# VH-VL binders against b0r6t4: the designs that were tried, part 15

Target 1, 212 residues: b0r6t4
Amino acid sequence: MARFGVDEAGKGPVLGSMFAAAVAGDPAAVPDGVADSKRLSADRRAELDDRVRASMRVGVAEVPVDRIDDPETDMNTLTVAAQADALGRVVADGMAGYVDAGDVNEQRFGRRVANRVAADVAVTAEHGADDEYDLVAAASIVAKVARDAHVDALAAAFDADIGSGYPSDSTTREFLAAYVREHGELPECARASWQTSRDALGAAEQSALDEF
Below, E stands for the ipSAE of ESMFold2; O stands for the ipSAE of OpenDDE; V2 stands for 0.75 times the mean of E and O plus 0.25 times the DockQ between their complexes.

## First folded at step 5 (VH-VL; framework fv_oberotatug)

Design y6 (at its last look DockQ between E and O 0.79; V2 from the best seeds 0.00; counts 0 for: pae E 7.1 > 2)
Fold by ESMFold2, look of step 5:
Structure y6 (fold): chain C 212 residues (1-212), chain A 123 residues (1-123), chain B 107 residues (1-107)
Amino acid sequence: as target 1 above (212 residues)
Amino acid sequence: EVQLVESGGGLVKPGGSLRLSCAASGFTFSDAWMSWVRQAPGKGLEWVGRIKSKWDGETTDYAAPVQGRFTISRDDSKNTLYLQMNSLKTEDTAVYYCTTEYYDDSGYPFDYWGQGTLVTVSS
Amino acid sequence: DVQMTQSPSSLSASVGDRVTITCRASQSISSYLSWYQQRPGKAPNLLIYDASSLESGVPSRFSGSGSGTDFTLTISTLQPEDFATYYCQQSYSTPLTFGQGTKVEIK
């Protein structure tokens, strides 16, 4: 019977978009190896993404930096909206499935996702659903590959090594610091509301003051 | 099952310092806004402060009586909320509760509470 | 800061009574009001959020109403487990503030 899984990638980075992905179809058709997603190389993830898209219905939604930085919203609401958008692209009335919960309250998260999907669907939200359900694990891979492609596009656009886009990546922090030093402002791909971005602006401001 | 467990309370002299911890389980801690609420013996509830999720900037807000003396922090890798209390005063004597605060376009209630830890500031 | 004033500060009631507790905000807080129940020696529990929405598992004998500055918690048929202190709380603006509490005691 056709079911669905939903997950997101890129909630934590200081650079670039967040992505949600939904995968729908027969759970038995899910490619082998999706459960190992946390330990996969980028090339292996891309191969699995190709196989998932060949055998399953796939929807992807992007949440760009401008929406992430919008002061009138929050990341929990954006995660609900992205998952619902991705799910709405692949689902039909009467389908049931699992989503990775992005909220303290699993039932609240599931209700919010279901309410934003036009089709009549049964959504079960669970923390760590990508570890428990192959369709959610497949959605996790699709979302990560979409994020990887996005980061590659950003690196090309800036003609620079930007790292993974995560605050913990020193290449990412070095890129931010250098860009702010040179231009006096954050790159457009940086989430201005992140502490990492505020730190980069603060450090550059202090250095400029010290020069006078 | 969502659980919040406070620890680190005890007896301390005025001017002293104390660090409270709140161990969280049963949910994705990094997605949560977290608050501290206190209750002096025989008195009502008083909000101490909050820390937002890292996704919403990890910023903090404090009630005026504790501003500059208390610091809220979080360690998402350990699922732990902290309250560093410095320059303690006798009026800081209270049970301290760890709470979750959810943000939605409909309201911002404290939906999960720990059982509290007692801090007594006395000579 | 938004000041929250509850009335009464305490009341005595019997099982089966209708109990009404009011909460007034010093300025409009729209519907951003929550009600909590605290039994002796226990942590508070959320009863109502967004002025009138019942939290999961809260019995239907509890209801909330109001908007703006004036809010009401009603217990239609008081039960033995309802003897507790009740607090309102606004989440419209920081600092987040509570009413002083209403203690409901057995008569």
Scores: ipSAE 0.045, ipTM 0.632, lowest interface PAE 7.1, mean pLDDT 89
Fold by OpenDDE, look of step 5:
Structure y6 (fold): chain C 212 residues (1-212), chain A 123 residues (1-123), chain B 107 residues (1-107)
Amino acid sequence: as target 1 above (212 residues)
Amino acid sequence: EVQLVESGGGLVKPGGSLRLSCAASGFTFSDAWMSWVRQAPGKGLEWVGRIKSKWDGETTDYAAPVQGRFTISRDDSKNTLYLQMNSLKTEDTAVYYCTTEYYDDSGYPFDYWGQGTLVTVSS
Amino acid sequence: DVQMTQSPSSLSASVGDRVTITCRASQSISSYLSWYQQRPGKAPNLLIYDASSLESGVPSRFSGSGSGTDFTLTISTLQPEDFATYYCQQSYSTPLTFGQGTKVEIK
């Protein structure tokens, strides 16, 4: 019986979308090297992504910035929705698998994901599932590669180095600060609800006041 | 297994300050919304305040009785929730519980609770 | 603010009895209602969420119903371990508010 794994990437960044990925197939057919995905280079991840896509069924879902910033929702709910969306693209009735848990209660998270999938599937959620199950590790790679491609596309669009998009990245912070200073507003790809974005806007406002 | 362990409670005089801590384990702490709920001796439950996850702006909300005096914060690197209580009053005397919030389109139930820590404000 | 009113404040019952507790909201809260059980000297435990959803691990003798402003917690067959105080809580809007509690005592 075919199994599946689901994970997400890009939950933490201040720039760009979050992605969820689902991988379905034979766990034994997962390419070698997938299990060590957290320590892989971007190039190695890209290679493994190609191999996973060539041998497995793969679904990817994107959560855009406007949804992330929507005050009527939250990141946990969006994570469930994104995982379910990705999973729905690759599953059929009777399938079972694992997902990386994005809730305090693993069982509840699994049920929430399963309830949003049209097909009748058995979903088991676990914290750190990408370290335990190869199909989840594969999904993690696919999600990360999708995220990386998204960030690269943003950088190209701005013709600037925007960094990784994470708050802790000084390149990202510098990009935001410079952009706000120049344009007086956040770029469209910035998650406005993030403190990093608020800080950038606040700094620009203070600077403007100091000129008087 | 999810665990929440409160600490920092004790006896303090009116006008004094205390800082409570809640050590969390058994789940990804950074993903969780966290609340403080208190219970005066022999009384009911009272919501104190909330802090959302960093993914949702880490914003805080407080009950009116503690607004301006209490501050909720978190250190995700330490899996710890805090409650800084200043200008304490006798009516702040209570057992203080650390709680996780489960949020979906159906609301914010408190699904996990610590054992509580007693704060006594008395002259 | 949304006020929650429970009824009764206390009741006496025997093992095997059917127990019903009511919670009323000052305004419509849709299904954003949870029920908690607190045994003496213990922290509260979540029983029901979303007005009628049974929390994992909670016995099936517990059930919740209602929507809008009127809600009910039912214990179909009271067990010795069920003697406790029960609270309703709304999560419709901040500030989050609890009912005053219902103490279920031994008759």
Scores: ipSAE 0.315, ipTM 0.757, lowest interface PAE 1.8, mean pLDDT 92
ESMFold2 (binder alone), look of step 5: mean pLDDT 91; pTM 0.938

## First folded at step 6 (VH-VL; framework fv_oberotatug)

Design s1
Fold by ESMFold2-Fast, scan of step 6:
Structure s1 (fold): chain C 212 residues (1-212), chain A 123 residues (1-123), chain B 107 residues (1-107)
Amino acid sequence: as target 1 above (212 residues)
Amino acid sequence: EVQLVESGGGLVKPGGSLRLSCAASGFTFSDAWMSWVRQAPGKGLEWVGRIKSKYDGETTDYAAPVQGRFTISRDDSKNTLYLQMNSLKTEDTAVYYCTTDYYDDSGYPFDYWGQGTLVTVSS
Amino acid sequence: DVQMTQSPSSLSASVGDRVTITCRASQGISSALSWYQQRPGKAPNLLIYDASSLESGVPSRFSGSGSGTDFTLTISTLQPEDFATYYCQQANSFPLTFGQGTKVEIK
């Protein structure tokens, strides 16, 4: 019987950390509404996160910006490591479960995650696993709530509206451009390896040159 | 099911241009490194170039014979890989394959291949 | 560039035979070697990765061995559908390179 689910949130943002979460327990104990997580507001996700944490085992792993920007690693490797770290916090020998695949080869991804977990576990990786398995959907909510809290903390630390952190968010782009214009460098929370960050640096440099 | 479908091949004169497309489905395309591999009629396989995922910098690498003439790009919103071929030579005549790629020191290979699209460069 | 040399260029074998194909790298590539099968008129398909790991869905009669510079692909009991060209490929260093191929012909 499947007893855990694992997923991540925050691969695509130009700002902030990525998070992986693992949820372990009886699938029948997953709170109602978890399967509808894609339609939920941040407040509803926080409520469900509280309910999941109250009834199930939860593990969270953070991948900070400096790890994401490390040229000696890659996003697939970081995702495998984060999922394994989160999963290792909640599992025991003999457990089986599902993870959302971060690699085109589902079997390879699952094997890599399982091999990094000290406990002897059976991992089945599938694309879109959060749409099929309640425990993965629960893990998705936990990861998103961790990401939401992280973005809120960054906004407070920079005393600014930073938006969602995604390149498609105009508020995020405006924050990044304004910061680079004011300080001549990326904010600590920006992923420097992202094209959006390189574009912001290039635009600011060109604007500075154009003022003379 | 992972599927890769190439299109855009055809007959072109030396010095001409062609753009190949590869439509991907069945996996999260934005997470994948992608490569182009070609095969001249009756010859072996030759790696053309690759593009890393957006999260790995979306950088491109090319084999020496095509460097400066070919450009690989991707549109993650359309799950599509492209190969822009300029200044085509008769030596570029080949079937072009789209492949999923994952490079690391553990030897992960070209997992999935499309059916290929034929490019013929002839006068 | 790392040069990959396959031997033999071609071979003829009967159904049931044990077939061995070798691949030699011009410099050490650790275990970063894959084997592909290409049937006439078809795209290549992956058989072996990381020198000795069998790809899912590939029959167990295929096996790979080796490390460093010398590698071997073995087909323990040749079947009619194994009529194909086989390629090795290194992923240890840029640019990625393939062997020239070995054509397996059924007698």
Scores: ipSAE 0.342, ipTM 0.762, lowest interface PAE 4.0, mean pLDDT 90

Design s10
Fold by ESMFold2-Fast, scan of step 6:
Structure s10 (fold): chain C 212 residues (1-212), chain A 123 residues (1-123), chain B 107 residues (1-107)
Amino acid sequence: as target 1 above (212 residues)
Amino acid sequence: EVQLVESGGGLVKPGGSLRLSCAASGFTFSDAWMSWVRQAPGKGLEWVGRIKSKYDGETTDYAAPVQGRFTISRDDSKNTLYLQMNSLKTEDTAVYYCTTEFYDDSGYPFDYWGQGTLVTVSS
Amino acid sequence: DVQMTQSPSSLSASVGDRVTITCRASQGISSALSWYQQRPGKAPNLLIYDASSLESGVPSRFSGSGSGTDFTLTISTLQPEDFATYYCQQANSFPLTFGQGTKVEIK
């Protein structure tokens, strides 16, 4: 019954952009293995992304760090906007589908996404939709692959191992600490509003004071 | 069907050593981040440490109580995770679980768990 | 370290009851919170991740909510198999930390 799926990747990392992806097509055409998207390596996700793109319409939207750090918006609003932007690239009037809810109120989230899409679409938002609906699982893979490519590009640009970008990843925290120690400021890829970024700045300030 | 089977637990005196193994099946082990989580008898869960996949550099992270005493390693050719425990203390007495982690927007939740192996450190 | 405090530490309930367990983080963790169930003599199993996302295969009577520092796990209609200990866990900050657990016992 559902003909599109939408999800995002990268809400929690301290480094880099968040991405949303939309996949539209025949649910029966979704490649095998997509339902296991959470347990896949980056290479396997990339292979499945290629298969999804070969058989489905795919849209991707990026939310850059500057927008994430803007105090005049919030993560729920940014997620709605990104999902709507991705979905708008692949849908036509009358289509229906599922999106992964980014708000505690599933109906509110779904209405907000639908209202931002120019086409007349029926959106059903559910928490954990990527576990229930193959098209949402496919969108999850596409969003994660876009995020993976973005992290790889950041690592190359900074000539450093930046880890996953997540605060619980010691490689990511070591990258932040080393960068702040060397440059006296956060890297451009860091979300300044995250506690991890504030901690890195505070630690560098404390170290400078302790030398005197 | 995903299975994680821990082994190597037993009784050891303070200051002793043990090596735990976790045999994995039913998923692509080489792609997975793996963790050890322990639980002292009648107490709650405590994260011990993790090892990333080879694609992600096979780096390790440890909780402060075990840092410098425990070492996590993996052998992808045998689908096996290891925990080398040195300089064991009575407070290390616990059931040790191996777990898988999956990538998610909120980090790395523990989705699959073994049944655990008991380590008792006592004189 | 981020300290995770659960309330209550234990509760008694009957089959059919609505059960609510809360978890508080000592600092903001966004939505980086998971809930686990551990039945007596068994390994833990994942119920909820990203504060509100239900793990595949977990019954719909389980739900999670919250963000920042305050989180809730709700069991809408308690079943016999739900008598267990429940743990919250944060993945926002190193090291990964669990709450002390909430034991749900037969009334």
Scores: ipSAE 0.405, ipTM 0.772, lowest interface PAE 3.7, mean pLDDT 89

Design s11
Fold by ESMFold2-Fast, scan of step 6:
Structure s11 (fold): chain C 212 residues (1-212), chain A 123 residues (1-123), chain B 107 residues (1-107)
Amino acid sequence: as target 1 above (212 residues)
Amino acid sequence: EVQLVESGGGLVKPGGSLRLSCAASGFTFSDAWMSWVRQAPGKGLEWVGRIKSKYDGETTDYAAPVQGRFTISRDDSKNTLYLQMNSLKTEDTAVYYCTTEHYDDSGYPFDYWGQGTLVTVSS
Amino acid sequence: DVQMTQSPSSLSASVGDRVTITCRASQGISSALSWYQQRPGKAPNLLIYDASSLESGVPSRFSGSGSGTDFTLTISTLQPEDFATYYCQQANSFPLTFGQGTKVEIK
């Protein structure tokens, strides 16, 4: 009975957008290899994404940096909105499916997602849903591939290796430090509300003071 | 079934060297980011360092106490992770765990752990 | 370094009890926090990642919440196999750091 799965990627990075993806269709049509997306390289995820798109309906929603940094919202609300936006692109009245829960209260999260979708759908939210449901695992891959493409585009735009965008990635930290040192401000792709961004600005200011 | 099996631990004198190995199975090792985490007897967990997958440049990161003394490497053809420990100190005495990281979107959890191998640095 | 402080350092509980453990980060870490369980003589096991996401195969009595600097791990109905040490860990900033641990002991 379940005909869709929803997940997101990119909640934790200091650089770039967050993405949500929804995959709808026959669960039996989900390609082999989708079930273990946690161990896949970007190239293998891209291959599986192509297969999912060939056999299933796919919707993607992007949450840009300026929305993430908006003090009038929060990450849970943004995640609900992105999942609902992605899901709304692929569903029809009467469909049921699973979403990966972004809130400790699974029922509340699922209800919030369902209420934002114009179609009449039954949403069941569970923690770790990508481990249990093939359609959610497929959505996870799609969201990660969208995030990967976004990071690649940022690297090209800045003509630099930016790493994964995650704060504990040394390449990402080196990019931020170098950019702030050169320009005196954060790159547009950086989430200013992240502590890593504030630390990069503070370090550059201290370095400038030490030079004279 | 994911399995990580550490080996190479033992007794070594201060200033000595030791190489640990971690044999991986049950997942695509070449796609995984790998870390070493240690635990001194009766104490808490301490992250030692990591190595990225070859697709992410196979770069390494180290915690300050081991920087310059320890080197992490991998051999994807053998599904094996290594930790080369040089200039060992008594403070390096610990059980060393091999772990996998789920890098994207999960806050870097260490989702699989080996059983650990004990390194004792004593005169 | 981001310092992770757990409270309490130890607690005594009985089977059936609700147990809450807190973890405070010295600076904002968004949701980049995981919880681990270590039974005596065993390797740690991942319980919760991304502050509130339950790892596959982990019983539903475990839950996590929080964001920014304040986080909690809750065990709704303590079972005999839950007597263990619990660790929080942040992955928002380099280096990756763990809390000092909370030991859950038999009353």
Scores: ipSAE 0.021, ipTM 0.593, lowest interface PAE 6.5, mean pLDDT 88

Design s12
Fold by ESMFold2-Fast, scan of step 6:
Structure s12 (fold): chain C 212 residues (1-212), chain A 123 residues (1-123), chain B 107 residues (1-107)
Amino acid sequence: as target 1 above (212 residues)
Amino acid sequence: EVQLVESGGGLVKPGGSLRLSCAASGFTFSDAWMSWVRQAPGKGLEWVGRIKSKYDGETTDYAAPVQGRFTISRDDSKNTLYLQMNSLKTEDTAVYYCTTEYWDDSGYPFDYWGQGTLVTVSS
Amino acid sequence: DVQMTQSPSSLSASVGDRVTITCRASQGISSALSWYQQRPGKAPNLLIYDASSLESGVPSRFSGSGSGTDFTLTISTLQPEDFATYYCQQANSFPLTFGQGTKVEIK
């Protein structure tokens, strides 16, 4: 009975956009290997993404850095909006499906997503939905592949190894620190509201003071 | 079935060296980021460091207490992770766990753990 | 470093009880929080990742919630095998840090 799954990727990085993805179709048509996605390399995720797109309808929505940094919104609201945008690209009236809950209250999250979609759809939100529902697992892969491509594009644009974009990645921290030291400001791809960004700015300011 | 089996623990004097090994099976080792986590007797968990997959540059990260003294490496042809421990101190006494890291939207949870190997640093 | 503080450090409970453990981060970590269970003499195992996502094979009586700085692990109906120490862990900031642990003891 369920005909779609929705998930997102990229809520935690200090660099770059967040993405949501929706996958719609017959659950029986989901490619083999989707449920095993947890330990896949980027290359293997890309292969599965290609297979999902060949057999299912796919929608993707991007939340750019300036929207993430907007103090008038919050991550739950951005996640609802992105999931609804992705879902709206692939659904028709009367469809039902599952989304990965981004809020402590699963029912509230599901209602907010459904209310934002123009089509009349039944949304069931659950924590860890990608572990239970093949269509949500497929959406998770699609969102992660979109994020991977975005990070690769940023690395090319800055002509630098930026790492994964996550604050726990030493390559990402080294890129931020080097950029701020050289330019005196955050790169445009950095989420300024993140503590990691504030720390990088503070460290550069202290280094400038030490030169006197 | 995923298995991680640590070995190489034992008694060593302060200032000494020890090398730990972790033999992995049941998953594609070469795709995984790997970490070491330690636990002093009767105490909590402490992250030691990590090594990324070859596809992600095979770079290492270390917690401040072990930086410059410990080295993490891997041999993908043998499905084995290593921790070279130098200049050992009594506060390094702990059970050392080999763990996998999953690349996730919200970070890197440690999804598989070995049974641990005890390192005792004592005169 | 991001400090993770768990409450309580220990608690006593009976089989069938609802158990709640909290974890507080010293700064915002989004949803980058995992919960681990360690039974006596055993290695830890992952229960929850991304604050609320249940790891495959973990019983549904375990649930997680929260975002930012305040997080909760709930065991809806405590079973005999659940008497263990529970740890929260953040992966948002370097270095990766764990809470001090919460020991769930038989009453």
Scores: ipSAE 0.387, ipTM 0.765, lowest interface PAE 3.9, mean pLDDT 89

Design s13
Fold by ESMFold2-Fast, scan of step 6:
Structure s13 (fold): chain C 212 residues (1-212), chain A 123 residues (1-123), chain B 107 residues (1-107)
Amino acid sequence: as target 1 above (212 residues)
Amino acid sequence: EVQLVESGGGLVKPGGSLRLSCAASGFTFSDAWMSWVRQAPGKGLEWVGRIKSKYDGETTDYAAPVQGRFTISRDDSKNTLYLQMNSLKTEDTAVYYCTTEYFDDSGYPFDYWGQGTLVTVSS
Amino acid sequence: DVQMTQSPSSLSASVGDRVTITCRASQGISSALSWYQQRPGKAPNLLIYDASSLESGVPSRFSGSGSGTDFTLTISTLQPEDFATYYCQQANSFPLTFGQGTKVEIK
């Protein structure tokens, strides 16, 4: 009876936007291989994204860096808004489905998402919903592919290898540090509110001071 | 200090048009979903419609009685919400309130209200 | 659309009284219910959201309870400034809908 799934990608990176995606349709139409999405290469995710879009309705919402850095909001609220925006693009009155919970309180998260959608929908939020529900797993793939494309576009725009954009990626840290040292400021794609960004600025300032 | 100030109300004949404005201050207007709620003289509150934030696509939703006649829009550069009312009927006579769904943890749709502006549709 | 019905439509009370107002939804709305107060000639103000959460700055004599379809607003010790009309409002489904209002009048 569930007819939609919603998930997001890119909450943790220091570089770039976060994306949410919603997939609506018959669960039986979800392509084979979607359940393996957590261990898939970018190329395989792109292939599955194409297949999902061919058989299902898909909505995507982007949360840009300036929204993420806004001190008047928080990541849970941004996730609710992005999931609701993506879901609102694909649903009709009376539909029910699952979303990946972005808050410790699953019921509250689901209600917040539903309240932001114009259509009358029944939302059930669960932690790890992408492990349990094929439509949520499909949404996870769509969101990750949108994020992958965004990171590729950033790498092209900066003419640099920026890695995945995650703080744990040494290539991402090297890009950020080199950019700050050369330009004296964060690249436009960096989330300034992230500790990684503040650390990069501090390290560059210390290096400049050490010149004297 | 959060403030919403409505203007543009007045007397108009049936079939006429009016544009209401709501000037917002004291919060990040561009982040807020905005709604219009009306109240006919001596009657209860009636939700008219809403407009989502620019980041949520600026989509609009309307109550059935005003669908096709009223248009909600916003100008984030001026922190102003608008309600364009066309083909006005005597049943549209009401005080119109500008309201906001501020971006907070509760997710409730109304946390700030303006003082209201009276629209009278009469010949 | 979700229809919201309040009971009573009006009541008479004295300062110091305990006042209870009920609100019923035509279908389940979980806890997505807010209570508003409107004093004569003024704009509404939010009292309670998410059925039982007291809005910041609202006196503790106001409380809300309920879930699903049946909700109540209680004023434990009525004050002179509490003579007003009270509205429930559901936010579980769009369009957003209000109850018809309950007028609390001086006895």
Scores: ipSAE 0.000, ipTM 0.436, lowest interface PAE 15.6, mean pLDDT 85

Design s14
Fold by ESMFold2-Fast, scan of step 6:
Structure s14 (fold): chain C 212 residues (1-212), chain A 123 residues (1-123), chain B 107 residues (1-107)
Amino acid sequence: as target 1 above (212 residues)
Amino acid sequence: EVQLVESGGGLVKPGGSLRLSCAASGFTFSDAWMSWVRQAPGKGLEWVGRIKSKYDGETTDYAAPVQGRFTISRDDSKNTLYLQMNSLKTEDTAVYYCTTEYRDDSGYPFDYWGQGTLVTVSS
Amino acid sequence: DVQMTQSPSSLSASVGDRVTITCRASQGISSALSWYQQRPGKAPNLLIYDASSLESGVPSRFSGSGSGTDFTLTISTLQPEDFATYYCQQANSFPLTFGQGTKVEIK
């Protein structure tokens, strides 16, 4: 029987870390709200995260900005590593479960995750696994709550509203533009390899030239 | 059941003004980010703009073609979203859809859509 | 702006066929891609979000895959009600942009 689910959050933002989470236990113990709540507010996710942690084993792995920006790696490899790290914290030999596939090839993704876990586990990777499997949906919520807390901590550390961290969020772009304009460099929380970061640096340079 | 019902569309002359309304029900409107998306006859979808929830500052964003001419606003006490359209051009002719935006990931999917209201800008 | 290009612009298929629609972004958009279905005369409906997550209530014959710049929507066993135009949309960069659409004409 499937006893774990794995997912990640924060692959797309220009600001901050991405997180992977693994949830292990009896699928019947997964809280009801997890199965039917795909578009939750941060507060709702936090409530469900508390309930999941009360009844299940939970593991979380963080991929910091410097790893994401490392030109020697790629996002798919980082996702595999993070999922495997999170899963390794909660599983025992002989367990089987589902992970949300992070690349086009589900079979290859699942094999890569399983091969990086010390325990002997059976991993089935599927696109949209969080829609089909309660344990993966639970892992998705845990990963998003970890990301939410990270974004809140960044906002506090920079004493600024940084928005969601996503490039399509005007608050995030305004934060980046203001920071680069004031400091002449990207904030430490920005993913430098993102086009949004390069655009912010370029815009600041052009504005400085136009001042003359 | 989530429902979004647009109204206020019609025929207007170039240079004219029109205000669209979107009545929302079945969810906590005050928590939702709201967007307008339009579709010209026989063409594809085009994002017009958005307004964030009150606790996210109730700020607005607009696509370049409508910036300075259109204004998005909301009245949470009436669960209603508005699009004020000024200086209308024939290129603004389209069905206008009211949509919710998945707030958690800021710019994720338009998960609920209204039926749309037709705006025709012509003499 | 991030340009979204869909292939093909239209296709004809028989009931029971496996149909694949491709969407390509001009820049990397991670997984910030959604797929919508629009039946003639109707508003669009969300099918897939975050590249591969199936929206609640959407039949399991629909699936999405991909990341970065190349994405696919697959309908494993085409049904008569799947006659529609399908749109991809990216939410990674401002402004939000849609593909031009793919019309699926069922025989």
Scores: ipSAE 0.181, ipTM 0.683, lowest interface PAE 5.6, mean pLDDT 88

